VHH binders against q99177. Designs and how they scored, part 27

Target 1, 341 residues: q99177
Amino acid sequence: MKRGESQAPDAIFGQSRAFALSDSSVNPDVIEYLKSVRQEALRTNAISIKNHMNLQKRTRHKSSMYDDEDEGALKRHAISPSLIRLQRNVEIWVRWFNSVKATVLTNAYEFTGYEDETLDLLLLFLKNYLEDMPSKCTTVEKIISVLNQHSFPEKAEEKEENLQIDEEWAKNILVRLEKTKIDSVEDVKKVITEGDKHELVGYNQWFQYLINNEPQHTTFHEKITSKQLWVLIKYMSNTWIKEIHKKGRHYRRLQDWLFYILVHTPERVTAEYTSILRDLGKKCLELIQKKPVEAHENKITLPKEMAELNVEIPAAVENMTITELTVSVIAVNYGQKDLIE
Key: E = the ipSAE of ESMFold2; O = the ipSAE of OpenDDE; V2 = 0.75 times the mean of E and O plus 0.25 times the DockQ between their complexes.

## First folded at step 11 (VHH; framework vhh_rezetamig_d1)

Design i2 (at its last look DockQ between E and O 0.01; V2 from the best seeds 0.00; counts 0 for: pae E 25.0 > 2, placed apart)
Fold by ESMFold2, look of step 11:
Structure i2 (fold): chain B 341 residues (1-341), chain A 123 residues (1-123)
Amino acid sequence: as target 1 above (341 residues)
Amino acid sequence: QLQLQESGPGLVKPSETLSLTCTVSGGSISSNSYYWGWIRQPPGKGLEWIGHIYYSGSTYYNPSLENRVTISVDTSKNQFSLKLSSVTAADTAVYYCARQGIDESFWKPFDYRGQGTLVTVSS
């Protein structure tokens, strides 16, 4: 039931715990300093110091029986309750969504780099981790030689003597270093401070990443490129939106990702990208009309970062599903209103 | 709190038209989220759904009654109404006005209803 701390995104200090407290009986001043640095990084990341909250079951009453096998709305041109609901609510729902988008894009944590002192500590811990490895390939030896060129401040060396490095963080950094041309300490600094440059490729890699990681604004800044965003939208349209609509195994996590994908979709898009959005909107509408999901069964919930930003769900939105939000946003914000007319 | 009050004659003659009005208070009938409807319970029988209306005028009726039923809405008065034509003694029942969420099954009870009003059809 553990949430995905096992796969930390690179360069995000608040999610990647670079330091472990081992024994406070030795040099408490260093521990106190590193606690303050860690607290500051966690505060800027807008995520609690403690592990992610356990996945909680949501229990809600049912007002009606839900049956995904029903064919529903065989006479489509008769006005259906689902289409009426969209038509009547779309403007209110999109106005709310636009306010949420503005709040996230303006106020959510965005990693701006490490302070030089913190970066020096990270470099020193990485060097010591690599030097302590029992077997070193030529790439590791090169990285060590590069790190030896760096003059570490006496304060950083003093504090390192009494602390343990987070081995999982160090292993992650090493994997990225092995994929990068490293000629100077500045190259190592870039790897530590920049977002994960490892390109996730293909459906399985993206699916595995999404189900193991909560969406965050900083991820769209540091890991997901503009082109990758559109790949994710296509995966949503082709596969994941149906799993969300039917409440498949990972539907809660995929819903949260869809919400964040909508938030980070650019306001101005090319005609070809508009067509991709339209295809997603058509799929959402087909699912809503073929097998309407009862709102009590699949109400939209706020991803954790949005809740921490004091985003609220007003009464007019409380029974909306992510599928309904998606088609509404595409219709209104991207000029596809004919989908719901 | 939301309140629904039925009003109309409690006695209707056979072959005439039964007319009832429901006044909504504590909430707006122009809500995008709700249908407004009528149900009835004849003496000694179960509940029978009559039909409902969205505030824009869209209606759906029980097929067994559809040729005799008209449901209408007056958003300026926050009211909706039922007309049932050509009544007989079989139309004697307690009539309730009610609210139903737009995403509810048409065959499930409404989430709010009035106190009910007995309408007797007799000469």
Scores: ipSAE 0.000, ipTM 0.085, lowest interface PAE 25.0, mean pLDDT 72
Fold by OpenDDE, look of step 11:
Structure i2 (fold): chain B 341 residues (1-341), chain A 123 residues (1-123)
Amino acid sequence: as target 1 above (341 residues)
Amino acid sequence: QLQLQESGPGLVKPSETLSLTCTVSGGSISSNSYYWGWIRQPPGKGLEWIGHIYYSGSTYYNPSLENRVTISVDTSKNQFSLKLSSVTAADTAVYYCARQGIDESFWKPFDYRGQGTLVTVSS
C-alpha cells in the first residue's frame, strides 16, 4: 500500500498538484514549463530584491557636476505593430467575443435527459450506423440484434431522413457500448443517457481527448469540472498555444478548444485564477510579438457548434487570430489591461 | 421558486417598436450574481442572444442589434424590459427573458427563463 505522498500544495501555484511530476503520463514539456515558471518567479523576486538593494547604495554617491547631457534618447520604444493592432481592435474583438459567449451560453440547456422520442431517434441512428459498418465484430452484431428487437415509432423513420446526427457521437457511443454488457435495448439507452463519467487525468489523456473530440458546450457541463478547466488553461498556456500559433498538426482543434475554454471561463475569478489567465495572456502576447502571424494565414475559425448556432464572424473580426482574441479577452474582461498597454 | 414571465403585445407592425416586460417573482433582480437578459428564437432558427442588463443598469447588447435594442431595469417593480425599434419581419420570434449567472454559477447560464412569448411582425 504505497502511501501516496501527499504532495504539499505547491506554494507557487497554491493548488494541489493535480499530478505527480514523476508520473509518466506527465508531458515533459509541462515539467519544463513548471521549471521555467519557477525560474521566472525567482528572477522576478531576485530583481525586486536587487532593485531594493541598489536603491539604498545609490544614495551615497557624490553630486559630481558633470553636466553630461545624457541625451536620454527617449528610445521611443516603437510600440510593436502587433501591439498597435491589439490596441486598435481590442474593443471590437472583445465585444464580438462577449456576444458569442452570450449566444453559446444562451443555448446552454440543462440536460434533463432525452425525451423518449429523441432517444428513439438516437437509437435508430445508431442502428443504421452500425448496420452500415463494413466490418462488424461480435459485439456490434449483438448490439444490432438488440436494437432490431426494439419497436421504433413510425414517425422516427420519417424523421431519420432529416436527422443529422454526428458520426463522432456514434463512434464514441460505440466505444462505450463495447465496454458494457448489452443484453437489452434498455442497456443501450442507459449507455446513451449516462454521461461519460470517466474523469480524465493527466496531460496525455486530456490532449488525446481534445484532439479527438470537438468542443461542445455540454462537454463543459458534463465532463469538465471547474478545477479541470483551469488545468486545461494551464496546458494551453504551457504547450498548446505554441502549437496553435505555429499551426501544428492539431492547431485547428486546439484553437476550437481554446475558444470554448475562453467562453466557459467565469466572469468573476479569484486572484489566483486571474494569475493563471494572465500567464496565458502573456504567453499569447509573447508569441504575437516574436512572430507576427499574418492575419490571413491564421484567421479565427468558428467551431462547428458555434457555426450551427449561426454565429457570424464580422468583417472587423475576420483577420483576428485566436491568440489575439485571447490576449484581448484577458486584458479587458479580466482587468489585465497592462498586457496591451 | 424563481419565475420569469414575459408580457407584451404579440403583434407589432413593421417599423414600430417592440416592447416586452419581464416580471420576476420568487427572487430579487437586485443581485450581484446575475444578468437579466433577453433571447429570441425565430421560426426555424436557433436561439439568438439579444442582450442583458445588470441590476445597476449596465447593459450589453448583441452587436447586430445594438442600435435598435434598449434594455431597462426597474428594481422597484422587480422587472426588466426590452425595446426593439424599427422591427421587420425578421424580428418575428419567440422572445424569452432569462437569468444568467456571472460568477461560479456561470456553469448554469440561463438557469431560469420565461415560457416565452411569440411576437409577430406583420402589416
Scores: ipSAE 0.021, ipTM 0.414, lowest interface PAE 6.3, mean pLDDT 79
ESMFold2 (binder alone), look of step 11: mean pLDDT 83; pTM 0.841

Design i3 (at its last look DockQ between E and O 0.20; V2 from the best seeds 0.00; counts 0 for: pae E 11.5 > 2, placed apart)
Fold by OpenDDE, look of step 11:
Structure i3 (fold): chain B 341 residues (1-341), chain A 123 residues (1-123)
Amino acid sequence: as target 1 above (341 residues)
Amino acid sequence: QLQLQESGPGLVKPSETLSLTCTVSGGSISSNSYYWGWIRQPPGKGLEWIGHIYYSGSTYYNPSLENRVTISVDTSKNQFSLKLSSVTAADTAVYYCARQGIDEEAWKPFDYRGQGTLVTVSS
């Protein structure tokens, strides 16, 4: 069990690396990105130092009068149409986003645990699901046996019909049950009530998780730590945002995740985290400027859970892209207005 | 322990203004780490965010209600209030006041809420 070498805080980023760059599970693209960021940081610092040094030398040289009227054509840097669009709509978009954020966070039931009645319903559902399985392994039979020993409330059957429990839930629970020694109904209850504590580590695991799972509010409380959130933001900035913008194979799912990431980003963040957000904003802006997404083709879509919460997309936001939203939120909510100026 | 308690009339006539007050005890509203908000749940419907207020008086409202909603804070009384004007039957709901963490350290959305108060709009 190799003692995870406490990666010394990167002198440049001041943060402990979320992952060892030498880890085989790290996406090479991420490594390259981190290198590029480091290089850019070094370049920026070097430029800053050079500019300070050049300001000291410019004092001495004599004002030779040469009048060359270089009509430096004030190339009126024609503000890109994309930037104009951002400037015009940023307030409306951010207002809408903030309302959505509040709605999602409000509806986020702190899973304080299942009420006993609810748990009984879940157990009943699970029992029925397992009984209806065409093929039952010895483990499943054991679980059924355990569940049959449980006394269900008389009204549970009536209520079960009204409970929209997803079969996918049962499948997932079964996988967990198969990995757990089940001797009693209490063991089953424990598996149901205990969140999947499997910590995702590395780019590949997170990517697979994101593409295979819909984002939910509860996921950000139960599965995603504060530190992991920022790792995801970095991954988004470095790789996934490009896929979103290009409408790659998983663009819709990744878009949904980006939305939720934004929703669950704290309002007050440290300078370090602000920098990470700024980088994401810059990347989004770069993409917007390179290929202005025709508003009609990349309309923002609401994640499933948000749609279920009766969140609506108003007309003023209908043509907004997730990248535009991202830049807007970062610019306004996190004081990075220079991104849109 | 932080406690939030809603108070106000349980019955409001159509076209009148619904007024509720949330009293906070066991903690100060004058914190830079929290928003103080109102949410409601109409019968048979999900929770709806109404709006929230910062201790400085900055407010954020649900766009769907923005023209009718006013939230205010009284730091001296450790209270914040909701006014909803021109009420209709659609505004019948259980109303909750809640605290929302906004800092990294306090980022637990709505970690505390009141017990809720039913407000019925009826002639």
Scores: ipSAE 0.162, ipTM 0.655, lowest interface PAE 2.7, mean pLDDT 81
Fold by ESMFold2, look of step 11:
Formats: sequence, C-alpha cells, structure tokens
Structure i3 (fold): chain B 341 residues (1-341), chain A 123 residues (1-123)
Amino acid sequence: as target 1 above (341 residues)
Amino acid sequence: QLQLQESGPGLVKPSETLSLTCTVSGGSISSNSYYWGWIRQPPGKGLEWIGHIYYSGSTYYNPSLENRVTISVDTSKNQFSLKLSSVTAADTAVYYCARQGIDEEAWKPFDYRGQGTLVTVSS
C-alpha cells in the first residue's frame, strides 16, 4: 500500500437513500458512475473520504433531474462515459504499464556504461592528464583535489600506465567538467558516464528528429538529457498528443515516442516537473472527453524495441489508447488522481 | 570507493525462502539520492528487475514477483536484504544487488552492482 492510502469507512455514503428513491428517473450511466465512485471511495484513505464537497455535488446533481433534455445534453452536465471507462480501468492499465517499464528499463539498459574497473582507469588517466598540464586554472586544481580524495585500486594504477588512452577524450571531459559544478568524485564520474548529448534546438528540429527516428532506450541514455526530456513532454502536451489522438499523419511514430517518454520519466520528480506532467494529463483528459475515439481505431501498440523483449499486451489492456494510458500513469504514479475524479 | 557484495546460500530447496544480503562499503546506504535494488539473470535469459528500497523503508517491487518478494534495509549494518518465498527451479539465477539513482535519467536505473551470486534451487 502507498503512503496516504487506506481503505476507509462509508462516510461519503452516510447521506439518505435519496439516490435510490427515483431510479426510473435517473440516467443509468449516472447510477453506474455512483456505484463506481462508492467502490473506489472504500479503497481511498480515510482523509480523502472526509471531503464533504463531493457530497454537495451529488445533492446538487439530484436537484437537476427535472431537466427534460436528451442524452446528449445530459453529457454536458455529467461525467462522460469515456471518463467512467477510464476510472474503471486505470488500476489495471497502470499495473501493466509498471510491469512493462520495469522489464524494459532493466533489459534495455543491461548495466551499459562503464564497468567499475574501466571507470577507475578512466578517472586515473584523467587525474594524471590534468596533473601534467603546463598551466592549471583554479577549476583544474579543484578537479585534481577532488580526484585526490578517490582511492584508486592498485590494479587500476598498474593498468593505466600500460594503456594508450586517448588524450582527446581527456580534453573533451575537461571541457564538460568546466561547465559543471564539481564538488565530489561522484560529480566527475557522472560527467564521464553521461556521454555525448544531442544539440537539437527548438520545436522543428525535435519534430523532424522524432518522426524520422524510432525511439530506443539508448536514445534516452546517450542522446537526450533530462532537461530535454521535459521539453519533449511539453511538446507532447501542447501539440503532439492532439495529433496522436486524432490519428494524424505521424501518429504511430509519435505514439511510440510518448510510450518511451512515459517509461523514462523519473519515478521521483519536483513540484515543477509534476506540474508539467499534470498539464499533459489535463490535455489528455480534455481530448478523451471532447473527441472520443473508439479503442479499436487507436489501440496502443508496443514500440519495436519493447516488442522484441517478448512483452505482451494482455486482453485486459488490449483496447486502451496511449492517451488513456498517459492520463492514467500521471494520475496514479505522480499523485494526480483528481484528474480522473 | 563504493562496493556492493552479495552474501547468502548458493543452494535453496524448492518451496523454501531464498535469502540474500547486500553489504555496502565505501558509502552510506542512508542516502536520499539512491534506491538499493535487486536484479537477477536466469540461465540463458535476460535480466529481471526484482525491486528496490529507499533507506527509510519504502519499497517498490516488480509486479510479477511482488507477492513473493520482500526487500528490507538495516541502516545500522549498512546492509539491505532480499527474501523470495516459495522458490522453484525457475528462480535459479545469478542475483545482483545494485544502486539505483533517484531523479536521474530513466535509462540509468543502476550505476553500481555487486559481482553477483549464483543461487540454485534444487528440484
């Protein structure tokens, strides 16, 4: 059980039996929604159940049952069937997604990067290169001081002296180190392991890159920085999610990128980053409610790399769209459950 | 220098509980920057992430294993542990403990791991 969640008593349903007094006058979809909310409320922590605002909404909604409008007009005043579908499936969909995320990240990453022995060798080479420089600025002296705190295995010292390590590599690492705040050996290790990053700038360059390239785990490891990931999420929210939802010209490729972006979004995020995710979730919900798409027309598919890991889409999630998955993941994994209430 | 070392029995009988301990040296397990996790590789198969723990005790498990797995931490000994209940021959694998970054890019879930230890479930 997550923190702050608990099954709770029936406090929300302590109202009179007013909801059952005129069943023949109540839209069946509203009755089914109320049953669903009751079931979810029994699974919600006790603090959430004490919110009296939801009881006020239901009382007001009952008083509006005098309207002699068709079903289309009722949808303008009630929660849509698409939202109810989302509410009923969110837990199953997110559970599947979390399993896929765990499988993909573990296998697609496979401990790539520098082995401990290789990393120690590279650190030692860098230290010796910097010590031999004819002119040392204060930044170089600080980096040497940090590296002197690191305890090198004697085996690595012996091997470094016997190897021909590329001096150009050291020059490139130094340039990156000068652009980064360095307070510890771990900061130096991070720069070494980070690799070369993309220098794509602006919406058009990113769009052209995405539509012409399949997403891969290595793209998120070696080519896209964490800051750029959040730029892509903003582009999704502002533009690309609409193209995906309506099956625009590049929708399949953009769907694959969105799936990978969700997989690589960090588990712990700041409030600023949570707000960015929330904006995407709100756009997804807006699209689901205003422009419903039948699931058979736009069901989710696995990107090629994920399909090669023998990951399957079980029957329980077969007709889910990426738009529905996106808002579900944001709601559940990032604490934005009010989006789907 | 950070080092992780797995310890525990190499042989486990079916239906018993597999129990491994990871000892962390050269660094503190009590860090707000890292999760501490377990991974395994069955013979001839890919890597399978088992789960991780934050030093305060919060856990997250691979959903396919969550009913059988418990990960715990002992900050006073700078150790964390894996228990996998009701094992079968399918649980035979090389088991690794590993450090996982928090708030790092998603494609780098592990930056340090132990040498691994083979655990065989006799059938």
Scores: ipSAE 0.000, ipTM 0.387, lowest interface PAE 11.5, mean pLDDT 71
ESMFold2 (binder alone), look of step 11: mean pLDDT 83; pTM 0.843

Design i4 (at its last look DockQ between E and O 0.07; V2 from the best seeds 0.00; counts 0 for: pae E 14.1 > 2, placed apart)
Fold by OpenDDE, look of step 11:
Structure i4 (fold): chain B 341 residues (1-341), chain A 123 residues (1-123)
Amino acid sequence: as target 1 above (341 residues)
Amino acid sequence: QLQLQESGPGLVKPSETLSLTCTVSGGSISSNSYYWGWIRQPPGKGLEWIGHIYYSGSTYYYPSLENRVTISVDTSKNQFSLKLSSVTAADTAVYYCARQGIDELYWKPFDYRGQGTLVTVSS
């Protein structure tokens, strides 16, 4: 009967510690879940939230109107009811969207980095972890050497004993360190501070990531590079937008991601990127026109983080679909008005 | 000194809702550094995480319990509560409220917990 280590009440706080993830008494399934929650918590970490109130002054980039006047025949094509709807509501919808965008960009928490003290603790933990490794490659030895040159605060050792840092973190960091030229402690710090940019590569990896993760403002800063954003827009345009529109299995999650993608799309974009957005807009429009009734059944919902920011859906926007919003935003914000004319 | 104390009925009938409250003293729930959560230990089983709540009201639940669990926070009273609906004998456990540290660098699970309260589901 292995004596359940009665975690002695903490002498300082007079209460028992709950459990550590390494505790054998913890359900393994719970541990796995908590790892997932940890990842989520790290994404939403409110501790280092700097409210960037920087009201970026809307410099109106004059998108040069390439007037390709293809005068094709004015066949009075009866403006589809869907287009009429877009034309009537586009201003209201875009205004609302811009408000939401401003709210998210202003109020959403951004990870601004580690405090120096915390970083020192991490470095110390890493050092100890590496020193305790049974086999050390030349790279590990070099890293240890570099870390030994760092002056740790006197109290860091005491604090480290109280730190339950996941060894998995150290392993992951080590993998990254091995891929990086490390000549100084600053290099190690950089690797630690540079988020696990596990560069998701390819459609399948991104798809799995999107369906399994809620979009957050911080994700677009920590995980999604500028280049990757456009890759996602392309995937959205080519495949995911159809699933959203037909209310496929993952339509809600994908819808949320599309919303955030729109929010985080830069205001100023190159001609090349404008073309990509235009393609997305066209596809959305095509879907709206093909199945207008079904589209109306897919009303916009707010992603979780936005709801937490007290973003509301006004009555005028309540019946709007994400595809309609997408077309509207592209048409107005990116100078593609011909999509709705 | 931080203290967490569970309170609620020790007996709940099957199909009813288990309700517990955690009172926090010696510290504020309105901290951006912590989640406030519930864990339980069924007889003869390991510890099970139920869920936690942030002071803003953001919640996370264990997936198997997600449909039955509601955690709420009352910052004015410095309390947070657990509701578990449609209870069965499988929900018999010692329930603990606990504090979970939030750190961007490392994961600290529940650091401190209450003394626990036994809740028995019995007709």
Scores: ipSAE 0.015, ipTM 0.260, lowest interface PAE 7.9, mean pLDDT 77
Fold by ESMFold2, look of step 11:
Structure i4 (fold): chain B 341 residues (1-341), chain A 123 residues (1-123)
Amino acid sequence: as target 1 above (341 residues)
Amino acid sequence: QLQLQESGPGLVKPSETLSLTCTVSGGSISSNSYYWGWIRQPPGKGLEWIGHIYYSGSTYYYPSLENRVTISVDTSKNQFSLKLSSVTAADTAVYYCARQGIDELYWKPFDYRGQGTLVTVSS
């Protein structure tokens, strides 16, 4: 562990014993049958994709002759080059994504709390950041005065010079500090260690937060609840995915947030939540087919935190877009394969 | 109550195969609720997910390791294993076996993990 301590098994356990008992009542033969059906569906989809590609070559002669034909024709959507690209690559792209998701999530528990030494380093970094600000309001000056009363270990002062702590972290902490009554160092410590759950309400507050903040795994642990995740997915479907696809003003930042939302979407969801994901998948497919983007224009890039984990992008996924990944994940991981057929 | 215990050689020569076994006690590996996985932490680095297996045999591996990794399960022994071929010094790490819920919420980590075993790749 980064903190030099192993997380206790009970701290990792987050599901009730009732789920374990309910799960054990499921007939293993049913599970094996479902795996067999999935394996057969994968083989059938590969055959369908191959046959569709052969049909696409023959249809290209007709398509070039009829390029001006009705955009609403269902047959032409079935032979779209963008759809064929999805069909050919969906399994490889999702397999890569699942490995990335697992890697990001396994590193999450490194940030469940802070040791005293780490907390002192964070306090010292915050103090230095606030002291270096070009203009200071009275609340910042009060926070500095509170931090000046804290005794920092000599070791923490030496280590702070050698650590890379994200200045955006300090900016986010300051925002929370300005909304909190600060009378002592302990109040500052509470803000650093406690999540800011349930404070963001509505589209405008979320949009402003997302465009002004880089996504991090700890943000999803500390600030974004499971219910809020689904609100963000709805905002993606209704508005932000278009911004991403057309490379609008905030497309890079929103793309990073979409990547993190996909990573943090649970693997098993209710029918209600599945329908929300399906709506996003439909929107992604609509954008891909109606306004195709060449892969070199909108290639997926890893958010900074994920790149620091040495997550690799293999050649098979090199030219994938986040929009293509999104519909692929929804289709395969959430049983919505008809979207790409 | 549930315990996961890694076992296997702590020293492996370059180009050979690293082989580890995780023994599950206090619970059944044949549960339809869990993936069984391997994680490693190289010295001074973050955790790296290697892959996982469902008890029926379905596997998923991290892409850069895919050609060198085999995860298998032996339900009769309540064990699952890791084989990593053609090892180099870069594969030196503390290796953990772990259980992960299939439908776990995004904010929950692996619910059980072994104590870890150091594997050193050295001549």
Scores: ipSAE 0.000, ipTM 0.343, lowest interface PAE 14.1, mean pLDDT 71
ESMFold2 (binder alone), look of step 11: mean pLDDT 83; pTM 0.846

Design i5 (at its last look DockQ between E and O 0.01; V2 from the best seeds 0.00; counts 0 for: pae E 19.7 > 2, placed apart)
Fold by OpenDDE, look of step 11:
Structure i5 (fold): chain B 341 residues (1-341), chain A 123 residues (1-123)
Amino acid sequence: as target 1 above (341 residues)
Amino acid sequence: QLQLQESGPGLVKPSETLSLTCTVSGGSISSNSYYWGWIRQPPGKGLEWIGHIYYSGSTYYNPLLENRVTISVDTSKNQFSLKLSSVTAADTAVYYCARQGIDELYWKPFDYRGQGTLVTVSS
């Protein structure tokens, strides 16, 4: 068990590392990005320290009497136009988001597994499908044999003649069964119940999954664990949000995923998780402030599933970016209002 | 004890209307505390919400199914029904009738459901 580098918060970034940089599963681009960010952070801090030191040195200059009314131009730190925009629209945007969130979460139920009765029906369907196959390999014959040893409920047997299986499901299950040693009906049940739980591990696997798959509500219940959700948020914060903001190659897909991540983020979170969200919010804010004009070109789009649910983008939200939405949601829903003040 | 039982044909032809009835026993549908709904689970897929009905007859449907779904309630029989028109193979699923508490909460799963009934769409 390679001693996972202490997930201690990075002293420079004030956040925990989402992954060990030495891990082979880490995208080299991420490493480079993090280095760049670190360098920038160091530069910024160095400049800040220098400015503070220069201000302290200027105060020691002797009050020579010349009344030069240095109109200390109260450099009214002109609130950045981007911040003004956020302050003006945050309530409307968050209200809309909450409505969308409610719609998405109401329309889908969590899959908590098959009930025994349902599982028996699936087994029966599978059995029938396999028996009807024109050509049966040794593996299929074995599976059929195993299934024939199972005692099906009487109600299920009575319906046997009328049972037709989804062929696509059956094919997929068969592929999995062929890869598994099947010695008992319990083994078959396990294959059916154990969703394609290929646990994605590491940045590269997740990245490939995100760019190649559309986000769906069910994905967050079937494939993404609570812990993994936060890993994704960290990845988003550290790397993907920049790609979104710059309209990189996969910005649309990543944007859709960010939307769903926000939707599926729990309402109540621990201080630790709040910190992670805050970091994401800060990153979004930083990007908005650095390139406000470019940000406006990245108007929010609805993911496919949401569009199918007849979710609409009202006029008041039409020019909103996903980064603006993200910071707004974090500020309001998670009590981080200081991000927009 | 509250019991919900689905009833209806297990086989429906394409383009026809799927019809199911839920019989509620051990409790009254005429409660202001609950919605009565239908959910389904296609083989190998997650649970999908179809819609629900209030005892007064007020309905809410899944937008994806809204044009094909009709839910009705018969308080005299303590039953509610599902009709799904123009069925295709994609509508093959185990169908469950269920009860959902009316809560201010954002979303709650159904607290009671039937055993489910398999409906296969086949020519």
Scores: ipSAE 0.018, ipTM 0.364, lowest interface PAE 8.0, mean pLDDT 79
Fold by ESMFold2, look of step 11:
Structure i5 (fold): chain B 341 residues (1-341), chain A 123 residues (1-123)
Amino acid sequence: as target 1 above (341 residues)
Amino acid sequence: QLQLQESGPGLVKPSETLSLTCTVSGGSISSNSYYWGWIRQPPGKGLEWIGHIYYSGSTYYNPLLENRVTISVDTSKNQFSLKLSSVTAADTAVYYCARQGIDELYWKPFDYRGQGTLVTVSS
C-alpha cells in the first residue's frame, strides 16, 4: 500500500474508533471528552488569534508559550504513550495469555511413545541397518545380539519393507546407543522412544535450530531442558528481541519462539531466574519507548500449533505486539509490576 | 525549527474525496509525545477537530466525521495525511495540520500548526 490512504481489508484503520476502547455502547467519558475537545478548540482559536496579534508586536525570535512547552516536553521524555498503553492493557493482555498458556499446556500434542507395533518395526529397521554395515565395532555387534533376542511378529519384515524409513534416523539412534549402556532390548526401546535430547551448544547452534524449526509444545517436553530454556531467554534479552522489534530477517520465527518460551517459562522461579526475566522486560521497555512498533505490522500472530488448537486473538488483543506481551507477562506473572509504573 | 506544511488540491468536486498531506520538517513525526492532527475552520465558524494519529498508526477521529475520515502516516517521508470522503459544500474550510501533546485526562492545545490551506468544494 504505497499510497497508504485506503484501508486494506485485513488492516482496518484503527480497530478502536476515536475516543472508544472497543465496540461498546456510547461511553459517557467519551461524550464528555468530545465536549471538552470542542470547548478547547474554541478557546484555542481565540488564543491563536491573540497570539498572532502579539507575534506582530514582538520580534519573530521571541519564544512563544507553545515553544516553551515543546522544550519542556523534550526535557520530560520519561513519560511515554507506550507506557500508558501498557498500563491500560496489561491486565486483559495477560489474562488472554494465561488462557492460551493453559490451552497449550493441557491440549497440545505430546509425543508419549510409539505403539508396540510401530516400535517393533523401528527395531527391525534398526537391526537390518546395523547388520548391513560394512564394518562393525564390538558395540554394534553387542547391539545386534541384543536385538536378536527380540521376537518380531511374523509379518514384521513385510511391513518394514513397505515403510520408507530414514537411514539418517538409524545413524542418529546408533550414535545415542553407543553412548548408553545396552543390556537388553528394552534399553534399545528406551533410546528410540525418549527422543532427541541432543544438547545444542552455544548461540549459533541455537539460532540455527530456532530459525529452521517452528516451535511446538512437544519440543519443550522432549528437546529443550529447563536449563536450556533459560539460555534461550538470555539470548532473547541480549539479541533476538531487538531483531523481533526492528523486523529483522527472522523476526516472525523468533516471535513465535518467544511466545512459546513465555508459555513454557515456569510459574515458580527463584530470585536468580526472576532477575533474568526482569532483564528481558527492561529490554522490551527500552525498545518500545525508543521507537514504538507500528501496531498493524508487528501485531502478534498465532504459531501454527496454537491456531490448530482454535486459539483466537480477540479484538482487545489484536494490536498487541509480542514485545508488549513479554513485558506485560513479566510484570504481572513474575511480580515485576514496577517495570510498567 | 519545527514546521508543518499542508499540501493538496484547493478545489474538490462534490461527492469526491478531499486529500491533504502534511509534511513535517525540523523535527521527527516518530515521537512518543505527540499526536499529529487535522483541524478545520469553515467560513464564519470556529475550529473543528477532525482527528489525529499516533505515528505507529493508531487513529482517533471526531465521531461526527469518522465515517468519512481516514488519517494515515508515512514515517519514512515524515508525513501524515487526511482523506475526507463524500464531500459537500459544507466541507469547504481552511484545513490545518497540527501537533498535539498527549494527555489522558484532558485535551491539550495544539502547539504547532501549519499556515492552513483553503479547500473549496464546488461543482
Scores: ipSAE 0.000, ipTM 0.114, lowest interface PAE 19.7, mean pLDDT 72
ESMFold2 (binder alone), look of step 11: mean pLDDT 83; pTM 0.844

